# Ledger of designs, part 3: VH-VL binders against Imidazole glycerol phosphate synthase subunit HisH (hisH)

Target 1, 208 residues: Imidazole glycerol phosphate synthase subunit HisH (hisH), of Pelagibacter ubique (q4fnt5)
Amino acid sequence: MNVTIVDYNSGNISSVINSFKEVAKDKVNIEVTSDLNKIRSSDKVVLPGQGSFKSCVDALNAINGLVETLNEFTVTNKKPLLGICVGLQMFADLGYEETETKGLGWISGKVSKIDNQNNKFKLPHIGWNEINIVKESKIFEGIKNKSHMYFVHSYEFIPDDKSVISATTDYSSNIVCSVEKENIFGTQFHPEKSDKLGLKIIENFLNL

## First folded at step 13 (VH-VL; from x3 with heavy chain Y101W R104T, light chain Y93S)

Design y3
Fold by ESMFold2, look of step 15:
Structure y3 (fold): chain C 208 residues (1-208), chain A 125 residues (1-125), chain B 107 residues (1-107)
Amino acid sequence: as target 1 above (208 residues)
Amino acid sequence: EVQLLESGGVLVQPGGSLRLSCAASGFTFSNYYMSWVRQAPGKGLEWVSYISYSGSRIYFADSVKGRFTISRDNSKNTLYLQMNSLKGEDTAVYYCAREGWTFTGNWYYYAFDIWGQGTLVTVSS
Amino acid sequence: DIQMTQSPSSLSASVGDSITITCRASQSIRSYLNWYQQKPGKAPNLLIYAASSLQSGVPSRFSGSGSGTDFTLTIRTLQPEDFATYYCQQSYSTPFTFGPGTVVDFR
């Protein structure tokens, strides 16, 4: 099996690479590339993202044919894709970090700044927080409700269709921290930074 | 410049304890597995232990299992090896090593790509 | 545990020679084999990873080959700085065992 971690200047992805290597060992081929042919031939894709919504979308668009290739892989061919942090956020139609920016549009919705309730809550939402698993999920197999995951973000994804929400976290409100729509999986938290439980999520994704 | 610097190696009596430290600089320490590898005088290399990014996954060679403990402090960029119930056979230069990654043949591979200078532990009466 | 053996245990060679060192694993490790060089009084350095891939900064006179259980390190046009001990190491499964080493001495 071939799994591609998309390398498109999404920040420091070494933790993502190392975590996927640890879980995959010798049984799953982990590739790190933006090569369109390698992405097309992959069995699964990981779309990481750090930084702003705008900077990540701009970086994807700067690689000729990459967005079209990801759309073909994900929407047309319905192959498994995992978005991490800003990678999940880019599923939206629109993001409002820095400026209004069109996302990938794979899951209808928007990305907006977390309401910190007049500075009652610090931004970014940073550190370990528990998750509330709200539906059966392939990637949360073997993950107990109220498990802790690692968060670093100031913006949240707000899907139009609430049925795609697989987990939430309480910070200032009930924030969406995971979505699952058919073959499309996303986490706002960083499974690569969430220790044993994060590795279990990666394992579940690789075993799809 | 990427560097690892071990310290704490001394002469210690059998049955004694010792803690080694390894200071890391020039890279994001929290993103790497770290290992201890030892070499007895005039002998070959022996892998001792590794520890994951956060410390949640830890493994030991059988020769030290139950006697050694490995830990890390990512806020101080420091790796530790606590050595208890020391035996003469534990006499060695102890190296800390970074588990780097590399990508070839469409596969991701791990190797010890950065090593410290080593610190000598002598277990003798 | 996966046992690693190397041959020869030592060899004598002259500058300019081509030498070959072999490494054998007690079970298949596919291509998860690394080679390290250790000069007297120094820490080991990575030469070859994934059986045949050259680490950045390592001279092209070094090469590796093999898969499964049998592996070789070849040094072409031996240089004075190549007189050292060479270790193979499997990174397939814990414990990550090393071979016993091959000492390459100046003749």
Scores: ipSAE 0.000, ipTM 0.441, lowest interface PAE 17.0, mean pLDDT 88
Fold by OpenDDE, look of step 13:
Structure y3 (fold): chain C 208 residues (1-208), chain A 125 residues (1-125), chain B 107 residues (1-107)
Amino acid sequence: as target 1 above (208 residues)
Amino acid sequence: EVQLLESGGVLVQPGGSLRLSCAASGFTFSNYYMSWVRQAPGKGLEWVSYISYSGSRIYFADSVKGRFTISRDNSKNTLYLQMNSLKGEDTAVYYCAREGWTFTGNWYYYAFDIWGQGTLVTVSS
Amino acid sequence: DIQMTQSPSSLSASVGDSITITCRASQSIRSYLNWYQQKPGKAPNLLIYAASSLQSGVPSRFSGSGSGTDFTLTIRTLQPEDFATYYCQQSYSTPFTFGPGTVVDFR
C-alpha cells in the first residue's frame, strides 16, 4: 500500500510525517511529495495544512495540476483522503480567512472565523479538548467518545449538510472537528499531535 | 514567570549512566513539546531529543539514539533525560527547551522560546 | 539531515555598527528558521522565529530575512549588550539542526 502525504508548502508537516511513518512502519509505504504521478498512483492521500485558509489554497494552486490531480483522486476515483486542520477546511466551497477564498468544494459549506463572543474566548483555539463523536466514523474505530484531541485553529468548517459531521468539540460553540463523506475524511484537530489516540486514528485511516 | 530549571549534571565515568531533570513552571507544561539541547564546552548547540505532549512521540539525534531516553511527568511538570553508555563526547551543558509556537498570519512556526540555565554533564575517566 | 552553515564564523565590530550574519541550509527549509543569541555562560535566547519575525521583547534593531536556503540576521546600531554568539536553527524537520554559530566581539 502506498500513502502519499501531500507536500505543497502547507506549513510544517514534520509531525504529520513522523506520526504516519511511526504508525505505518513496514506495513505501508509513506511518500511525502507533490509529484502528481505519485499522488495519482497512491492508494491513500493525506492533505495536511497548518496556516491560513488562503495560504494553503494558494499553495495548492501554486503547483500546476495538483488540484486537478487531487480532484481526480478524491472525487473521480473515490480513493481515501484525510484532511488535517486546514486540509479539512479546504474541503469547503469558500473560506473567509484573510479574504474570501475558493476551496476545493468537495463538501459543501464554508470556513468562518470562530465567534469568540467579543473576546470571551481566546483565538486561536489551542490545546487539548474533548471531541463529541456524533456519528460513526471509520477513523474513529476504537476511539471513545469524549476523547481528547489537540487543536490549533481560529476558524471552523461549517458544512451545509450536517450529516457529514462525525464529531464536534465545544469551544465558544459546538464546532465541527471531524467530517466523513464517503472516501473523504477530515479532522480539525491534529491527530499527529494527539498522542496515542491520535495515532489510533491515523492507524484506522491507513487500514481503510 | 515562565521558567525551566535543569538539574542532575555531574561528573561520570565513561560507560556510566545519568538522569537529568527539568522542572517547568509558569505555563501549561502538557501543551508543549519539550526538547533537550546540549552544548559541548566551547562548541555549538546540538539538538538531542524531543518529546510530545504526553510522551507518545519521541525523537533522538543519531548521536544519542539507543543510549538516551526522554520522558516527562506532566503531573510534576518535569522533563527527564536518561543517559546511558555515556561517552566523552557527551560532555556538555544540557539545556531543556520549550518548543513554543506562534502564528504569523499565514503559518504556525515553532522555536525554542524558553530555555533553562543548563546543567553540566562531564564524562571523564 | 539538513546541514546548517553560517558566515562569518566570527566578526569584530564597534558599538553603533550595523552587522549581518548569514545562514545557509543544505536544502530548502522555507521560512522555518530561527535565530538565537547566546552570551558566555548563559543559555541561548530566541531572537527571531519564522525567518523574520521578532520575538517579543527583542529590540527592533534585530531583524531577520530570507527564505528557502539563504537567511540573514541583521543587527543595526550594535549595542554593547549585543556582543555574543548567534546561532541559526532550522525547525523544518527532525533532526533539528543548528548552525555552527557566529561570534560577534568587540573590535
Scores: ipSAE 0.031, ipTM 0.679, lowest interface PAE 4.4, mean pLDDT 94

## First folded at step 15 (VH-VL)

Design z2 (from y3 with heavy chain N106K)
Fold by OpenDDE, fold request of step 16:
Structure z2 (fold): chain C 208 residues (1-208), chain A 125 residues (1-125), chain B 107 residues (1-107)
Amino acid sequence: as target 1 above (208 residues)
Amino acid sequence: EVQLLESGGVLVQPGGSLRLSCAASGFTFSNYYMSWVRQAPGKGLEWVSYISYSGSRIYFADSVKGRFTISRDNSKNTLYLQMNSLKGEDTAVYYCAREGWTFTGKWYYYAFDIWGQGTLVTVSS
Amino acid sequence: DIQMTQSPSSLSASVGDSITITCRASQSIRSYLNWYQQKPGKAPNLLIYAASSLQSGVPSRFSGSGSGTDFTLTIRTLQPEDFATYYCQQSYSTPFTFGPGTVVDFR
């Protein structure tokens, strides 16, 4: 099996690479690339992103044919894709970080700044927080409800269809931290930084 | 005040073992990756190892891989470096360092933003 | 592994001078470069992160620039307390690697 971690200049993805290779061992071939042919031929794709919504989208669009290739992979061919942090956020129609920015539109919704309630909550939301699993998810196999995951973000994905939400976390409000729609999986938290439980989530994705 | 304090550096014979400790205070210890960085006398800085929040992810420089182990006790806010099969070239001041982070408006970047004072390990006959 | 180099290895300057230190990576590290200052007998201190961002508390006479493989640290209006060794470090991938350092002496 071939899994591609898309390297499109979306910040430092070293931790993602290391974690996925650690879990994959010799059972899964991990490719780190933006090569369109490699992506097309992959069995699964990981879309990481740690930065602003706009910067990630711009980076994605800077590579000719990448968005189209990802659309073909995810929407047309319905192959498994995991978005991490801003990778998840880019599923939305629109994001409002820095400026209004068009997302991938795979899951209807928007990405907006977390309401910090007049500085009652510090942004970014960073560190460990428990997740509330609200729907069964293939990547949450063996993960207990209220497990802690590691977060680094100031914006939240707000889907139009609430049925895609698989988990939430309490910070200022009940913010979405994981979604599942058919072959599309997303986590607001960083499984690659969430210790053993994060590795389990990665393993679950690799075993889809 | 944010602080790191190393201890345990002593004179040890080649082939010997030694454990270093680093006590952290002034910040949420479990929210940070921690690293060891060493500096041989009169030489530059060399990254040795880092450990993730709870210790599930560990990486080493090739020069110490298989001989050193890194661990942490978050309940005690302490970082450890177990050094086995010590060699003369392991002689150095060992620093513990916090891997901090900053958002620049576009990306998150990481750096060793907090350092201890260092502890000297001398490997000699 | 990513190898880091610095130039020059050492330099001498006078108080009030402007100096530039260069750092080079063997491959692109984007902007994941940090600069540290180390005085004799002391631990390193972070000066610049993300290639050009000034660490809190660091004087504005320090500045960093560059991306990809070539980076520079500039110290304007050199002060007596700036006598030290300066190291660049890539935080792009493990193993993390430092440059060999640049010693700044005063004439």
Scores: ipSAE 0.153, ipTM 0.750, lowest interface PAE 2.6, mean pLDDT 94
Fold by ESMFold2, fold request of step 16:
Structure z2 (fold): chain C 208 residues (1-208), chain A 125 residues (1-125), chain B 107 residues (1-107)
Amino acid sequence: as target 1 above (208 residues)
Amino acid sequence: EVQLLESGGVLVQPGGSLRLSCAASGFTFSNYYMSWVRQAPGKGLEWVSYISYSGSRIYFADSVKGRFTISRDNSKNTLYLQMNSLKGEDTAVYYCAREGWTFTGKWYYYAFDIWGQGTLVTVSS
Amino acid sequence: DIQMTQSPSSLSASVGDSITITCRASQSIRSYLNWYQQKPGKAPNLLIYAASSLQSGVPSRFSGSGSGTDFTLTIRTLQPEDFATYYCQQSYSTPFTFGPGTVVDFR
């Protein structure tokens, strides 16, 4: 099996690479590339993202044909894809970080700044926080409700269709931290930085 | 204070057009789905239309499809209902309603948790 | 579309009575059922969400129950301010249809 971690200058993805290779060992081939043919032929794709919504979208668009290839992989061919942090956020129609920016449009909705309730809550939301698993989820098998995951973000994804939400976390308000729609999986938290439970989520994704 | 205020209701001839507005205040408007709900005099409530946060998803009741359009301007915290080809059966008080999230420990549920006071539209020849 | 019915269409009751109102959906809506109260000339107010969860600020004499297709609203120890029209509404799928209403009148 071939799983591609998309390398599109999305910041330092070494933790993502190391965590996926640790879980995959000799059983799953982990490729790190922006090569379109390797992405097309992958069984699964991982879309990491660090930085702002705008900077990640601009970085995707800077690689000719990459967005179209990801659309074909994900929407047309319905192959499994996991978005991490800004990778999840880019599923939206629109993001409002820095400027209004079109996302990938795979899961209708928007990305907006977390309401910090007149500075009562600090941004970014940084550190370990518990998750509330709100529906049956393929990537949360073997993970107890209220488990702790690692967060670092100032913006939240607000999907139009609430049925895609698989987990939330409480920080100022009830924030979406995971979505699951058919073949499309996303986490706002960083499974690669969430200790053994994060590795379990990665394992569940690889075993789909 | 969280508030919704409709405006624009007036007497209109059949076949006419009218635009309703709903001004939102006291909450982050762009974080909420919005709906229009109407009530004909002496009758029950009828859901009319629904618009998502970004405006990317729009739904209408069959009774108004093709004649009404819904829009929002998140920079102005305002919801709109454009009503065309008006008929006598469109006579009603029109409410705008905020669709809040509610959580019961397992599932998320929608409910109209904030309503405006309504604006009366009368369609009469 | 999911059709919603309510029974009775009206009822008369005295202050202090306990009453029940039933709501039926034409297909399963799981627990995606809300109850609203509306007084004459006023906008509706949310009472119950998720079939049985009480909205903040609503007196505990109100309660809801049911799932699937059959739901009830119960008002215990009816107060003068409870004489109003009550609507159920499904929030399961669009269009988000309302029941026809139940008028609760005194006497």
Scores: ipSAE 0.006, ipTM 0.467, lowest interface PAE 14.5, mean pLDDT 89
Fold by OpenDDE, look of step 20:
Structure z2 (fold): chain C 208 residues (1-208), chain A 125 residues (1-125), chain B 107 residues (1-107)
Amino acid sequence: as target 1 above (208 residues)
Amino acid sequence: EVQLLESGGVLVQPGGSLRLSCAASGFTFSNYYMSWVRQAPGKGLEWVSYISYSGSRIYFADSVKGRFTISRDNSKNTLYLQMNSLKGEDTAVYYCAREGWTFTGKWYYYAFDIWGQGTLVTVSS
Amino acid sequence: DIQMTQSPSSLSASVGDSITITCRASQSIRSYLNWYQQKPGKAPNLLIYAASSLQSGVPSRFSGSGSGTDFTLTIRTLQPEDFATYYCQQSYSTPFTFGPGTVVDFR
């Protein structure tokens, strides 16, 4: 099996690469690339993002044919894709970080700044927080409700269809932290930074 | 005040073992990756190892791999470095360092933003 | 592994001078480059992160620039407290690596 971590200049993805390789061992071939042919031929794709919504989208668009390839992979061919942090956020129709920016539109919704209630809550949301699993998810197998995951974000994905929400976290409000729609999986938290439980989520994805 | 304090550095013979400790205070210890960085006398800085929040991710420099182990006790806000099969070239001041993060408006970046005072390890016959 | 080099290895300057130190990576590290200052007998202090971002509390006379493989640290109007050793460090990938350092001493 071949899994591609898309390297499109989405920030430091070293931790993502290391964690996926650690879980994969010799059972899964992990590719780190933006090569379109490799993406097309992959069994699964990981879309990381550790920056602003606009920066990540711009980075995707800077590589000719990448968005189209991802659309073919995810929407047309219905192959498994995992978005991490801003990777998840890019599923939206629009994001409002820095400026209004068009997302991938895979899941209807928007990305907006977390309401910190007049600085009552610090942004970005950083550190460990419990997740509330609100529906069954293939990537949450073996993960207990109220498990802690690691977060680094100031913006949240607000889907139009609430049925795609698989988990939330309580910070300033009830924030979406995981979504699942058919072959599309997304986490606002960083499984690669969430210790053993994060590795389990990665393992679940690799075993889909 | 954010602070790191190393201890345990002493004189040890080649082939010997030594355990270093780093006490953290003034911040949520479990929210940060921690690293060891060493500096031989009169030489430059060399990254040795880092450990993730609860120890699930550990990496070493090739020069110490197989000989050194890194661990942490978050309940005690303490970082450890177990050094076995010590060599003369391991003689150095050992620093513990916090891996801080910053968002520049575009990307997140990491750096060693907090350092301890260091503890001297001398390996000699 | 990514190898880091610095130039020069040492330089002599006077108070009030402007100096530039160069750091080079063996491969692209994008902007994941940090600069540290170390004085004798003391631990290093973070000066610059992300190639050009000034760490909180660091004087504005310090500045960093560059991306990819070539980076520079500039100190304008050198002060007496600026005489020290400076190290660059890549945070792009493990193992993290430091440059060999540049000693800035009195002329």
Scores: ipSAE 0.217, ipTM 0.758, lowest interface PAE 2.3, mean pLDDT 94
Fold by OpenDDE, look of step 18:
Structure z2 (fold): chain C 208 residues (1-208), chain A 125 residues (1-125), chain B 107 residues (1-107)
Amino acid sequence: as target 1 above (208 residues)
Amino acid sequence: EVQLLESGGVLVQPGGSLRLSCAASGFTFSNYYMSWVRQAPGKGLEWVSYISYSGSRIYFADSVKGRFTISRDNSKNTLYLQMNSLKGEDTAVYYCAREGWTFTGKWYYYAFDIWGQGTLVTVSS
Amino acid sequence: DIQMTQSPSSLSASVGDSITITCRASQSIRSYLNWYQQKPGKAPNLLIYAASSLQSGVPSRFSGSGSGTDFTLTIRTLQPEDFATYYCQQSYSTPFTFGPGTVVDFR
């Protein structure tokens, strides 16, 4: 099995790489690349993102053919894809970080700044927080409800179709922290930084 | 207010063991990766190890892999470095360092933004 | 592993001078490059992060530039307190690696 972590200059992805390699061990071949052919031929794709929405989108678009390749992989061929943090956010139609930016549009919705209720809540949301699993998800096998995951974000994905939501977290409001739509999986939290349970989520994805 | 304080550095014989501690204060300890960086006398800086927020991710430099263990107790805001099978080449000032992060508006970048004063470990016969 | 090199290993300068230190990575580290200043008997201090961002509290006479594999630290109008050893460090991937350092001393 070949799994590609898309390296498109989306911030520091070393933790993602290390965690996935650790979980994969010798069972799965982990590729870190932006090579279109490798992406196309991969069995699964991980789309990380640790920057602004706009920066990540711009970075994707800066690589000729990458978005189209991801679309083919995810939408046309319906192969498993996991978006992490801004990777999840880019599923949206639009993002409003920095400026209105068009996302991948795989899941209808928008990415907006978390309402901190006049500084009642500090942004970014950083640290451990429990997740509310609201829907069965393949990547949540063995994950108990109210498990803690690690967050680093100031923006939230607001899907139009609430049925895609697999988990939420309580910060300021009920924030979407995981989505699942057919072959598309996304986490707002960082499974790579979420201890054993986060690794379990990674394992679940790799075992899809 | 933000501070790291190392302790435990002493003279040990080759083959010996030693445990260093680093007490953190002034910040949410569990929200940061922590690293050990050492510096041999008159030499440059060498990264030794880091540990993730909860300790689930640990990495070592090849020079210490298999001999050193890094751990943390977030309830005590303390970082540890267990050093076994010490060698003369391990003689150094050992710094604990916080891996801070900053969002530049585009990307998150990481650096050792807080350092302790260091503790001297001497390995000699 | 990513190897870091610096040039020069040492330089002598006078107060008021402008100096430049270079750092090179064995492979691209994008902008994940930090600069530290260390004085004898003291812990390093972060000067520059993200290749060109000035750490809070650091004088504006310090500046960093570069991306990919080649980076520079510039100190304009060198002050007496600037005589120290300077290290670059890549934060791109583990193991984190430092340059060998550049000693800036009095001419």
Scores: ipSAE 0.482, ipTM 0.843, lowest interface PAE 1.4, mean pLDDT 95

